# VH-VL binders against Nucleoside-triphosphatase THEP1: the designs that were tried, part 21

Target 1, 177 residues: Nucleoside-triphosphatase THEP1, of Natranaerobius thermophilus (b2a6v4)
Amino acid sequence: MTESNILLTGKPGIGKTTVIKRTVELLSCSSTGFYTREIKRGDPRVGFEIISLQTGERLPLAHTDFTTAEDRVGKYGVKAENLLGFLKEINEAMTSNKPQCLVIDEIGKMEFFTPGFHETVDKAFQSSYPLLATIMKKSHKFCDYLKNRGDTDVIEVTENNRDDLPEKLAKRIEEQL
Key: E = the ipSAE of ESMFold2; O = the ipSAE of OpenDDE; V2 = 0.75 times the mean of E and O plus 0.25 times the DockQ between their complexes.

## First folded at step 12 (VH-VL; framework fv_cixutumumab)

Design n3 (at its last look DockQ between E and O 0.87; V2 from the best seeds 0.79)
Fold by ESMFold2, look of step 12:
Structure n3 (fold): chain C 177 residues (1-177), chain A 121 residues (1-121), chain B 108 residues (1-108)
Amino acid sequence: as target 1 above (177 residues)
Amino acid sequence: EVQLVQSGAEVKKPGSSVKVSCKASGGTFSNYAISWVRQAPGQGLEWMGGIIPIWGTANYAQKFQGRVTITADKSTSTAYMELSSLRSEDTAVYYCARVKYSWEGWYMDVWGKGTTVTVSS
Amino acid sequence: SSELTQDPAVSVALGQTVRITCQGDSLENYYATWYQQKPGQAPILVIYGKNNRPSGIPDRFSGSSSGNTASLTITGAQAEDEADYYCNSRDSSGNHVVFGGGTKLTVL
């Protein structure tokens, strides 16, 4: 039985997003979805942006300057509407017959504010497409369900394995296509 | 702050249709969904469907697939539910509700007062 | 009949503790949300997520879940707690919303 869903965990700053980006660069198929980057103003982190793998479009997801936002994680206001276009892209990809890898970085607190995120993630895990994602470590009923699925491989990224993972993951993903 | 203002009561004949409106007052549509929930006299709550207005796609309960249409007009911050081929069993109070999302949960935090639809011959 | 099952009625004496339960397979994977409804009124949100209580809901209300069962607990029940209580979650597919049949709470 194949494990089409790959979830990366690990402490902040260990390199989960780097593993995703390097894996995608090694794939011969298309990749649809997004990854996150920090927004810094000098030394301090002031927010997070989301970046489309297909188009390179960048939009802020969360920022300390979003002071009027109702949706918040700590000091960051969340502009959940900015993720909607990326979710539509993933949903459209799931109805195509094109060989591709779905990418979600991250299944985390900020993303859960976006209507349709939960449903998009659930559909992606149920689909036959390879999925490469990162997930928050915090205990959460839906996240625990995802981690415990029989078709899902949860991999902790460590200093010992992070440099070797991209080649292994790219090979696994292409074998599923 | 946000209120959901629904259209007034309707009396309809079997076989006709009804369209109920739900206007978000004190704001515009943002990152939330609008759900439609009905309650027949003396009965429980029944989810009919919903829409994410800024996404534009509706989702329907299987029981109502083919009879219900849910739409939203962002410019007026108004959602609509239309139920066709009415039967006496469709006599109910029809609620709209705002659905909020967070990592802390999914919840209907604002409800309209309901629209009574009576289907009689 | 519904994917979420609630007892139709429960009674509690003033000042005592009562637990209203909701059972369904989908509750293994999705949190339940709880609504209170008094006669002639729209429902109001009582508990969502793991155990989140919105502003204005008394601290005597709490929520919990284990396996396929979610519970709403009212400690020190008051006369104004007499109402219908509905649990709400996703169905087994994750794509649709479902309500339990409701529990009528009587405060004796």
Scores: ipSAE 0.656, ipTM 0.869, lowest interface PAE 1.4, mean pLDDT 90
Fold by OpenDDE, look of step 12:
Structure n3 (fold): chain C 177 residues (1-177), chain A 121 residues (1-121), chain B 108 residues (1-108)
Amino acid sequence: as target 1 above (177 residues)
Amino acid sequence: EVQLVQSGAEVKKPGSSVKVSCKASGGTFSNYAISWVRQAPGQGLEWMGGIIPIWGTANYAQKFQGRVTITADKSTSTAYMELSSLRSEDTAVYYCARVKYSWEGWYMDVWGKGTTVTVSS
Amino acid sequence: SSELTQDPAVSVALGQTVRITCQGDSLENYYATWYQQKPGQAPILVIYGKNNRPSGIPDRFSGSSSGNTASLTITGAQAEDEADYYCNSRDSSGNHVVFGGGTKLTVL
């Protein structure tokens, strides 16, 4: 396949983020962007944090303790401003002219509260850089648009393929560099 | 409670510049964007550009690229729109608006009252 | 860049239903936002997203979309609904914001 953009979809908890992390580790080039990790307090999931692939900085994006947050997704308050720095990294990287892979995990409800997210996603898809991203499975006008792009490969992550996907994806991305 | 308070009416000569301010009262910019929209007499709404104040980046409509500058001061919760090389067709009411983002898109939920800019010889 | 098109004027009788439609290629990818404007006033947000009404907007206002179109529907038009209505969205690139030309609604 010659698609420059790779979208991973799948049910929650299937291991999409793990696939991304392992793929990034296999790449010879740098990766710019972020991935999302669950925050747990004991057993229950209480929020989500975003982690920069460049700096390792981590910030909470959504949490049950964000009770005064104006933006909400289910039981979580969203602190959308915490994503701005990570988006800035991606935007700056796209103008750097160095070989790299862009990573966005994920294109989801919580991220869409952040100004500039739509624009950043569009720019990333339109860029010449390889893009590896996760996206919600639910139908959504913008998400469906992204999934249906001619330059985008949509891969459903399952228990059967999640273990061998990183090597396959890394190889594909390397060929695009 | 949040209001956008714009600067007063301006009368300018052709070739000059105008700078309109938009201050958020009753709140802060937070994680919002500010858009500038103008409307010439008897005409429709025209998007000029926008800025994410806490991010510090602005984007512009192609029509105004190179002639408009949008800035923001986070410390005073004030956004600015400067339009240079004014011409008679720039006579319009200029609005600032707060842009909120969500899963189902974005929307301008708070608008300033507008600033009338008249360009005449 | 893309554009959004609207009929310049439409009429509706009191208590009847009217639909204002916005058309543009970008609407296949992005949601439309609708604004109401009365003479001498700033625009007011009336509908955004799939069908979201902000606080204070009557439930007779609703939004819908299909393909490259978005529509604002007023079910049971009232006299105070006479105004200009603008659709708004991103252009095809997603980098710019665009407005429709506006629709003048007359309530008969």
Scores: ipSAE 0.855, ipTM 0.931, lowest interface PAE 0.6, mean pLDDT 94
ESMFold2 (binder alone), look of step 12: mean pLDDT 89; pTM 0.928

Design n7 (at its last look DockQ between E and O 0.86; V2 from the best seeds 0.72)
Fold by OpenDDE, look of step 12:
Structure n7 (fold): chain C 177 residues (1-177), chain A 121 residues (1-121), chain B 108 residues (1-108)
Amino acid sequence: as target 1 above (177 residues)
Amino acid sequence: EVQLVQSGAEVKKPGSSVKVSCKASGYTFSNYAISWVRQAPGQGLEWMGGIIPIFGTANYAQKFQGRVTITADKSTSTAYMELSSLRSEDTAVYYCARVKYSWEGWYMDVWGKGTTVTVSS
Amino acid sequence: SSELTQDPAVSVALGQTVRITCQGDSLRNYYATWYQQKPGQAPILVIYGKNNRPSGIPDRFSGSSSGNTASLTITGAQAEDEADYYCNSRDSSGNHVVFGGGTKLTVL
């Protein structure tokens, strides 16, 4: 039995998001979810924004300028409320009964501050829809649980495989539709 | 200050319905989940369900599914829990609580004072 | 749904250490949260996550986890620590929230 869930892991900057974006572009079906992009001010990374695959809406999730934010990850203040709309889209899509690929980039520390994130992730993994997600490499109880699911394939993105992964992943996902 | 103010005590007959309110203040209501938890006399805490106001949809414990309705009014920052087909076993203190999320899990950090619901013939 | 189990009652001598343990399959996947409740009062959050204490909670309270268990430890129990303690987590599906049965702590 082919795993219905695909988790991409790897070191920061290895190109996990790029793999997801390219994979999505190769799919014949629609993709629902979001991906994360770094925000840079010149050379240094100053934050992260999330982008909807459905609407193209972009919102900052974490930033060094969010100095009053209660939730923090390192030097970044987290604006967790900005992810709520994206999670709502995923939840609505899961009840639509149309062929689609669910995308969550990333299952990470910053996203965990958002109400409904854990529930949404669990539902996505349990759904009949193909799931393509990135996940933090660092050990975490929930993340480790997801990685060890019997219906989940964990792929380490490296410099050696990142260029070939999109076509391989797209083919696998298409077979699940 | 974050505060949850619940409606007053209720006395109901079997078969009737009760609707308990929970008014939130001191934070952005729509951005945090509200959970409902009850406690029968001399018993433990029992989760009934929860809602994220911005989502508009609630999750329920299987035990109460079909008999409980949890809603949220963003305009008044108030959450509601309605329990129908009341029976004597539903006599309990009902709590609302704010749920916060973190990368190390979630927690109910602020609780209402509770609403006593008594079901008797 | 999966359950969380606790011993119904434990005792500790004043100034001694006591550990209250919660067990359940879901604890392998999710962190536990601990609440203290005294008679006639609403529950109070005491520990969440790996070992996080909210402001106002004494440092004698600590949390730990191992396998399918989570534990609340009180190092140097005080008289005011006499209360009911509840563990809380998600069930195995992650779709529901569950409480342990509660542990009555008596300080001797």
Scores: ipSAE 0.755, ipTM 0.908, lowest interface PAE 0.7, mean pLDDT 95
Fold by ESMFold2, look of step 12:
Structure n7 (fold): chain C 177 residues (1-177), chain A 121 residues (1-121), chain B 108 residues (1-108)
Amino acid sequence: as target 1 above (177 residues)
Amino acid sequence: EVQLVQSGAEVKKPGSSVKVSCKASGYTFSNYAISWVRQAPGQGLEWMGGIIPIFGTANYAQKFQGRVTITADKSTSTAYMELSSLRSEDTAVYYCARVKYSWEGWYMDVWGKGTTVTVSS
Amino acid sequence: SSELTQDPAVSVALGQTVRITCQGDSLRNYYATWYQQKPGQAPILVIYGKNNRPSGIPDRFSGSSSGNTASLTITGAQAEDEADYYCNSRDSSGNHVVFGGGTKLTVL
């Protein structure tokens, strides 16, 4: 078994974050990192927030209300500084020498605006810790490199597999620890 | 407007240290990385290291590890680079630069004017 | 280590097109950034990412990359384009920054 890094792909809203959270709940080891959640105002999505797996701290990462932000993806202004503390948590965990699963949801356009994100992802993929992450579909040099690493398994989440993935992934991760 | 104002030229003896300052204005200092890049006479650009002020932790090029210390003072919006155990080959212009990030890359979008450090016996 | 290699010098006739190249293994995984430096001045950003040109940089400047090679192209070169050009990227680890050795562009 050579694949310590698991990358989830799939359509927005297919349940990638749910798969992440359910997998983490099944693990006996500690999990460190963050996941994303849509911010909706009524029906339409107006932003994204990030939530720490360790602390439950949440901060908005991107929002249509961030009209003065210099960093933007489409209609969303990006507050890249809000991810900095979460990256600090991941980097500190990698020096702890404790059994753990690293979680990054998502390796995507908005997160790349954050200083230290690229470096944190590189270190996480090179580490011996199991990594469970989601990644954008768009072609991008670094993302393509991550998807093509020999130690990395890319799994598309679909309606047909999303309900059974958490148990399978948790078993794989436990076997790597 | 975003500006980086560096301290003035220095003349130093071998074995001493130098501390160059870089005062930032026109943006939220703690949210952007600062890089230090030097250029010896007639030579190319050489990255020394950088810092993200909100983290307080610097990252150094391997060549300079152990001799360089990069710090930031958020209260004055000033970054510092201190190079110790100076030698004649450390004679160079030292630049600070603000680093900006995007999904396609990392780039130094604003540079200081440089600080000339001369190491002479 | 991830070293970036540039030709030390290239020439272009006024009004013609020139490419300045940068090679290195890390460029397979990371985009290159290009800086222009004139004598006695700090570098300025010219191209970043795939082909992003910051405000104030003429549209005659463009960037491209493929495999381990990145290129800066100047179409319709003008006298003011005479300068040193540096490519810049991450090293193989992704944690450190490296510059190419620089290319002196002469506009004839």
Scores: ipSAE 0.576, ipTM 0.844, lowest interface PAE 2.0, mean pLDDT 90
ESMFold2 (binder alone), look of step 12: mean pLDDT 91; pTM 0.941

Design n8 (at its last look DockQ between E and O 0.81; V2 from the best seeds 0.74)
Fold by ESMFold2, look of step 12:
Parts: structure tokens; sequence; C-alpha cells
Structure n8 (fold): chain C 177 residues (1-177), chain A 121 residues (1-121), chain B 108 residues (1-108)
């Protein structure tokens, strides 16, 4: 009946997070979850931070300065504990029975280090709440399962569609609620 | 270097309860989930449930729903499993195990030595 | 009864190759993890994810999966490999953890 889950894919830097943010700005309903942004020191990127849609809290998720971190993706150490509070917000929203859109930017390597992330994502996809997420392109058994779900619409963000997507997605999400 | 230290063996009567502790030493508690796995004599491994300490809410296997309570105390880095309404079939070794997560997979990377619980009339 | 099915026992001649299998519908969507358990001891991790071997596990151990079946392969089996082997994954709902029934490996 419905494709309540929307997964955005695409090349790095194509604008997936911008599509997320613009879509959320157009929604009348609440949005719960997080998105990511770069941390730069001058010109070079040195890390990533996560920003809560509920609270506005910002915490670094990964950084080149996290040299003692046991969890790593390339040159970045990962502070997996910093995502835990954001996952708690999503889990609480799923039990609230209020109209809302869940947002996960992104389902990617860094986030998988956090306890409860896999379970939270799985529950969000199985829920009836609209879900707007970005997902890594890398082949991965769980990610491939998510992309192949019958209730999930996988949309590749391109230069041709990225400007049109926010309004179209907001309309779909509003209609679902 | 990190160890999971479990409480000692217990002998219990049918109908009573048992509470097993699992303390993490030499490491970080909050970044890992703790699971409880039991093994009856001559039998395989059976997952009972687990907890992610910061969420405070436990997840239970359906078989144990209503009889098991799993909690965690972040300040002491200790998880607890309490099993009520004990039966002779609950005689087993009860393990706690740390769950590690990565993009490569999830697994129990560290196990306690186990706590033997004997339920006898 | 278990959502993950393993043969209860297999044998291998010393130095030969053996394959221990684990079957279940959830393995189409979730990786299997493999544990070794010797008598009187807690299990230890052998293989996780696609085919990741933790430090300290000999390279004669490898993992694979296809469809609803995961396999643990031991190439050049040694006497010390004699143990019980358990596969582990998520259940069909994805929310709970399940173990296979275990396979007793005998090295002849």
Amino acid sequence: as target 1 above (177 residues)
Amino acid sequence: EVQLVQSGAEVKKPGSSVKVSCKASGGTFSNYAISWVRQAPGQGLEWMGGIIPIFGTANYAQKFQGRVTITADKSTSTAYMELSSLRSEDTAVYYCARVKYSWEGWYFDLWGKGTTVTVSS
Amino acid sequence: SSELTQDPAVSVALGQTVRITCQGDSLRNYYATWYQQKPGQAPILVIYGKNNRPSGIPDRFSGSSSGNTASLTITGAQAEDEADYYCNSRDSSGNHVVFGGGTKLTVL
C-alpha cells in the first residue's frame, strides 16, 4: 500500500543532506532525528558532526583529532557514544503516536559503530512513520536489505532532480500522515 | 585488558528468583551493549536478552518476556539479569557478553566466565 | 527448535578441510557470526560479518554465505580445532538475537 521509507543515495557532495534539510523545512509535522555536516579547519575537512532536529544539539561524530579512538573510518576516529542520545530521541518518537517524520542522515560506516543504531534503523523501517534517510552506496548485507524492502523508495539524488525533490518529498510525507 | 566479572554460583529453589551481576573492568561500559546468554547442561547457547545502558530499556527474547529483568548501572559499569519464577529447566550457566558494533558486523567480542545457577527441589 | 539450523556433528581428518553450515531465512538479510566453544569454557569469536577474522584466530578459519546459508570453513584442520561451533545472527524480525543449535567438530 505505501512506501513510507525514502532512501536517498548519490555521489558524495551531490547534495543529499541539503535535500534532507530543505524537505524538513517544508514539513508541517514534527521531524525527529539527525543530519550530518562537515567540520573544517580552514579548507580541509577534518571531521563530521551530527545535529539533532529535536534539540539542535551538535556533537562531533568523527574527527582526525580523535587519534586514540578504537573505532575508525579512514583518517577519522569515531566517537560512537556521541550518537547515543540522538538514537534515544528517535526511539522515543517511535512510541509517541504523534504525526512525525523520522530522519536519519546517514546510514553509513561511522554510525554503525554506535550500539543500538542497527536496531533503531531496523525498527524505523518497520514502523508506519515516514522515514527520510540517506544511505551509503557501499554494498553491505543489511543496507542492501533496506534498499530492497517493498515499502522503501530508493531515490538517487542527481544534479537533475535535487532542486525538485524537497517539495515533492514533503508533499508525499504530508499525505502519508 | 577489559574483563567481564560475573557474580558467583547460585543454588535456588523452584519458584524463587536469581539476580546475576556482570561488571566491566578495565574498559568503557557505555559504548557497548550487554547481552545475557545461557547454556543448560549438554545444550546449546540461548540468547535471553540485552541492554544498551544509555537507553536503559532492555530487549528480551520472547521465551523470557515477563520473567526476566535486565538492568544496568552506568556509575558502577555493572549489568544485572534477574530471572523469576525459577524452574528446574532454568538450571544453566548464565553468561554475560559485550556486544561490539561496526560497519563490518556485530558480535559478542568479550564473554564473562559464566555463573552457574542450579534450581533444585 | 531454532531459527538457525546446524548439523549436530561433523568429523574431519587431521589436515583436511571441513565446512560447517548454518541455515535460516534471516541469513538472507543479516550476517552470521561464528563462535568456538571448548568444554568448560565460554565461547570465543571466530568469524564475523562477511568474512572478518579477529586477531589471534588462525587464517585457516574463513566464513562465507550464499542465500539463506552461512558456512565456516577450516582448511587444514588441527587437533586443537576440535570444539563446538555456533552460528549466531538476528531472527527473522531483525530485532532479536538467535543462535544455531551448535555443531560438534571431531578431528580424527
Scores: ipSAE 0.630, ipTM 0.842, lowest interface PAE 1.3, mean pLDDT 89
Fold by OpenDDE, look of step 12:
Structure n8 (fold): chain C 177 residues (1-177), chain A 121 residues (1-121), chain B 108 residues (1-108)
Amino acid sequence: as target 1 above (177 residues)
Amino acid sequence: EVQLVQSGAEVKKPGSSVKVSCKASGGTFSNYAISWVRQAPGQGLEWMGGIIPIFGTANYAQKFQGRVTITADKSTSTAYMELSSLRSEDTAVYYCARVKYSWEGWYFDLWGKGTTVTVSS
Amino acid sequence: SSELTQDPAVSVALGQTVRITCQGDSLRNYYATWYQQKPGQAPILVIYGKNNRPSGIPDRFSGSSSGNTASLTITGAQAEDEADYYCNSRDSSGNHVVFGGGTKLTVL
């Protein structure tokens, strides 16, 4: 495929983030962006943290303990300001002229509370850099727009393909560099 | 409770510059953006540009590119809009507005009272 | 860039329903936001997203969208609803904000 943007979708817990992480590990170039990891307190999921691929910095994005948070997704309070630094990394990378892969995990409800997220996502899709991102399956005007872009390949992650996807995606991305 | 307090009315000559301030009183710029919108007499709303204070980036409408500068001071929770090379057509009420972001987009939920800028010889 | 278009003026009888429509290519990709403005006042947010009302906005205000259009509907118009209404969204690039030309609503 010649699409420069790759969107991974799938049901929660299917392993989209794992596919992203494994793909990034296979790339010869650097990856700029972030991935999301669940925070658990024992068995129940209590929040989500974001991790920078560049620096390894980890910050909580949403948590049940964020009880005073103005922005909320279900039972989670969202600390949108924690994503700003990660967006700055992506934006700076896009102007660096350095060969790299942009990574956004995830394009979801929680991330959209952060100022500049919409703009950053748009810029990433419009950039000449390969983009690997995850996106919610739920219908949404902006998300549907992204999925239907002519330069974007949408891949549904399933139990049948998740183990083979990293190698395939890495190869595709490398060909775009 | 939280209000956007704008600077006072301005009277300027053509070719000069004007700088309007917008201070968040009783709050901060945390997790928000500030947009500047003007309205000429009897005309509609016109977006000029915006800034994400914490992020530090500004974006401008093409019409004003190169003539407008939007800045923000996080320490004082104040945003600024400077418009240069003023013309009579720049006579308008200038609003600052707080922009909130959500899953379903963004919205201006808080507006200043506006600053009247009059450009005349 | 892209633009949003609105009818410059519409009328509604007291207690009746009126729909103000905004049209633009960018509305295929982004939600519209609606503002009410009365003479001498700053605009007031009335609807955003699919159909979200901020606190203080009566439930007679509602929003909808279809294709490249967004609509603000007032079900049971009141005298105080007489005002200018503006739609707002991102442009097609997503890099800029655009306003519709505004619709003057007269309540008869």
Scores: ipSAE 0.795, ipTM 0.917, lowest interface PAE 0.6, mean pLDDT 94
ESMFold2 (binder alone), look of step 12: mean pLDDT 89; pTM 0.927

## First folded at step 13 (VH-VL; framework fv_cixutumumab)

Design q2 (at its last look DockQ between E and O 0.92; V2 from the best seeds 0.77)
Fold by ESMFold2, look of step 13:
Structure q2 (fold): chain C 177 residues (1-177), chain A 121 residues (1-121), chain B 108 residues (1-108)
Amino acid sequence: as target 1 above (177 residues)
Amino acid sequence: EVQLVQSGAEVKKPGSSVKVSCKASGGTFSNYAISWVRQAPGQGLEWMGGIIPIWGTANYAQKFQGRVTITADKSTSTAYMELSSLRSEDTAVYYCARLKYSWEGWYMDVWGKGTTVTVSS
Amino acid sequence: SSELTQDPAVSVALGQTVRITCQGDSLENYYATWYQQKPGQAPILVIYGKNNRPSGIPDRFSGSSSGNTASLTITGAQAEDEADYYCNSRDSSGNHVVFGGGTKLTVL
């Protein structure tokens, strides 16, 4: 049976976001959602930004300069409100009739501070749209639930498979559409 | 520290409507929902619905769908719950609560003191 | 089936340990959150997530879950712990908030 939800795991820096981006570049259908990337000041990582696949809009999600933020992961303050517009895009896409792939990079600690994130993710997993996402490794009741769903395929990204995955995933996603 | 200040007690006739306010003091609306929870005399807590004010969308419990309207005004940091077609069974204390989100869980960490609504006579 | 079920009442002798349970299918996939409510007062948060205790809540309060059951444990119960306790989570769809029916804890 076709598993419409694809979750990428793997150690930090292995290339999960690169796999996401290359996969969506190969798709002929629309891709709706977001990916994350590091913000660097010179060499050191100082934060993370989120980028819309649909519009290219970028907003910082977390940064060491957010020293007064209530929500924090380690040294990073989190501006959880900055993800809300991206979640709105995903929710609106799920009410459209257009063929599309939903993208969520990442289902992780920082994103969980955003109101509506859990609901949007859960709805996306329950939908019939193909979903391509990354997820944190930490054991967590909601994340474990997602990983254990019968309609979900968890794929570990490794040095051995990361270059081959984009074409394989794109083919698989398009077969569902 | 944010506090939630609710409007005062109300006495209503059956068939009318009530609108309860919930003002966030000590801060502006941020990355949380405002939930509405009621408690009839001698009964437990019952979730009615909620809104994420900076997103502007509301979500309602099925029991109240069609009778409840939840809104927020960001400029005054105030959320509102309006319940229509009141019955005697709607006599209750109505709470607003801040629902926070974290990777460690969802929780209502700040509660208003409640607004007593009496439907009678 | 999606509702959260709690025993209506439980008692504990002063200084002893008590567990208050909450059962529901959705608890297999979502953490439970626990609130304490004393007569005439708004509820207060006591435990959320796996076993997170907010600042100001005594360390005698702890939480746990297994399968479709969540528990609030009070070790060394004090007179001030006499209250109603509510579990809270999401329903099976994940879209709605649900409360258990509440458990009245009597100390002694």
Scores: ipSAE 0.610, ipTM 0.850, lowest interface PAE 1.6, mean pLDDT 90
Fold by OpenDDE, look of step 13:
Parts: C-alpha cells; sequence; structure tokens
Structure q2 (fold): chain C 177 residues (1-177), chain A 121 residues (1-121), chain B 108 residues (1-108)
C-alpha cells in the first residue's frame, strides 16, 4: 500500500513546484491548495507569492518591500495573513467529502508565521485525502516529524527524476482516490 | 505596544453564563490568534480555546467543547469568551493571550491581566 | 489528547543551576514554550522554540529539547526567579494547546 502523503524535498530551484504543478495537471480530480512562485524584479528575487489552485488568486507572502513586517525571513518581510485564505480553502475542502488532492507548496519557514498553518498541515496529513506537498530540506522539529510519519513518502527531487515524477506521482495519487 | 485589556470581574450563579471580553489596545488584530486560558485558585494554567480573529474560526479544548464560545470582532479588535452552564469549579481567573506563530513554534507573548469569574450560589 | 508532565516542585540554591523538565509525546513533534508566573500576575513568556528568549528575559534562561522532553534551564538562579513555570505545546493531534501542570521553583 502506497503512502497517502507525499513530501517533495530538494535543493532550492530544483523544480519541486514544477513537479507539483505538472502532477496536478495530470490528476482527474480537483486539487485544493496552493503553490509558491518567486517574485523577481529583473534578475534578483525580491519575494514570493502564493497561488490558489482553485481560484488562481495570487497574493504576496514575502517580499523585500515589506519593510515594516514584524515577521521576517532573511531579507524578506512576511505577510502571513495573506496565507489565511488559502488555508481556509484547504480546511473547507477537507470537510467537503469530494475526491480531491490536497496541495501545500511549501511547508517552509515563511508559512509557519501564519496562524493555523500547523493545524492545517496536521489535519491534511491526518485526512483521508491524498496530500502532495513540498517541504524544506533543513532540519526542523515539525518538519522532521512530518517526514518521519509512517504514512508519508519523502521524495528528493533531483535533475535525474524531476521529469518523470509527475506521471509517477499522479498515478499514485489516483490510486488513492 | 499592544496590550490586551479584559473586562472586569464577574460574579455568577450556577447555571448562568459569563462573557469575558478582550480588547487589543495599541494595535489591531493581525496575523495572530487569541487564546483563552483559565486558572483556578491554586491550580495550573488550562487552555480553553482560541480564535484567529482575521480568519474568524475558533477551536476549543475538548473539555469545554459545547459549553464555550469564542468569537472576535475585527472592527473593534475585541475577542470574547462565553462560558455557559457555569459551575462552581469554573471559578477561576480567565486570561486572554496573543498567540503568535513562527518558524520555531508558537508563543503567547502578550497577556491580559485576567478576569476573575466567581461562581457561587 | 496528549499531556505534558512536570515535576510539581523543585528547589535551587542561589546562584546555582536548575533544570525544569517537561515531558510528553507531543514534544517529539512540536516545540515547547515556557512561561513564568508569579503570584497574582499573568504568565510571562520566557522561552520558546529551540532556545528563543524574548526581550527582557535574562540570558540565564535557556531552553533545550531531547526526544519527548523539553527543558528550561536557569543558570545562576536569582531570588526573583522564584515562581511557577509552565511548559506549553500542542497535543498529539496538533489541534489543541496544552499546558504542563506547572513547576514551583523555590530559590534557597
Amino acid sequence: as target 1 above (177 residues)
Amino acid sequence: EVQLVQSGAEVKKPGSSVKVSCKASGGTFSNYAISWVRQAPGQGLEWMGGIIPIWGTANYAQKFQGRVTITADKSTSTAYMELSSLRSEDTAVYYCARLKYSWEGWYMDVWGKGTTVTVSS
Amino acid sequence: SSELTQDPAVSVALGQTVRITCQGDSLENYYATWYQQKPGQAPILVIYGKNNRPSGIPDRFSGSSSGNTASLTITGAQAEDEADYYCNSRDSSGNHVVFGGGTKLTVL
């Protein structure tokens, strides 16, 4: 039996988000959740935005221009409240009883500033719905807990496997529906 | 500096309800939760539940499920905790606290001064 | 839901080091937060996460964790450190907040 939760990890820029997006496109069911995209101003990365898989709504999560933000990750100010709506969508979806895949990109440093994030992640992992998520590679108590769950498969995305992963993951998720 | 200002002491009869307010002063509700924690005389801290004001959803400790209602008014930056079917054992100091989330866990960094609720016949 | 357990009371001589430990299954998965409470006062945050100390908290306070335990250490206890200390975390489900029973620290 295949694990219901799939965690993608890998070095920055390896294409984890791309793998998720392509996987979602291959699924016959709907996907609920969000993915993260870099915001660039010319060459330099200046922030990150989150995009809803359901609605396409885009909101900035972190940005160098968020200079007054209390929550910070490196040079980025974090606007954690912008993630609340996306988490709400996930929570509502989990009570809808419709077949779907839950998507969280990413379980990372910036997202942890949002109230309800930990709870939402826990619920998603504990739910009967297939979960596809990215997770930071760095050691962290909560992240390590998630990676070590018996119902979770952790996959390192690399140049060698990233092109083949979407089809493989889609197949696995479909089998869980 | 954000402070949490709670409503005054309450004296209630068994079976009645009490509603305690917690107003954020010096700021507005932001990306944090409001937790309600009570402490009976000579006892430890007990988490009752919490709400994410901006989100509008509350969660409760199992012990108080069905008897406690936590709400928030974003326009007034005020959170409320209503406890019904009061019993003598509900006599306690009730605290509201700001629960912040971070990369390294969560923490309640701002606390109200507490509201004493006395339940007696 | 899971519980957090603390020793109800510990003592430390002035200037000495004391460790207050919190134990619970959920601590394997979640960080602990520590609060200090003196009589008639609201709790005060002293340590959270791995070892984060809020502004105003003396550096003699430190936090650590191992397995299903979290510990608050006071290195060089002062008289004003006499208080109740509570650990806090999430339960095993991650949906609820839980407190330890509290530890009364006496400074001798």
Scores: ipSAE 0.840, ipTM 0.926, lowest interface PAE 0.6, mean pLDDT 94
ESMFold2 (binder alone), look of step 13: mean pLDDT 90; pTM 0.935

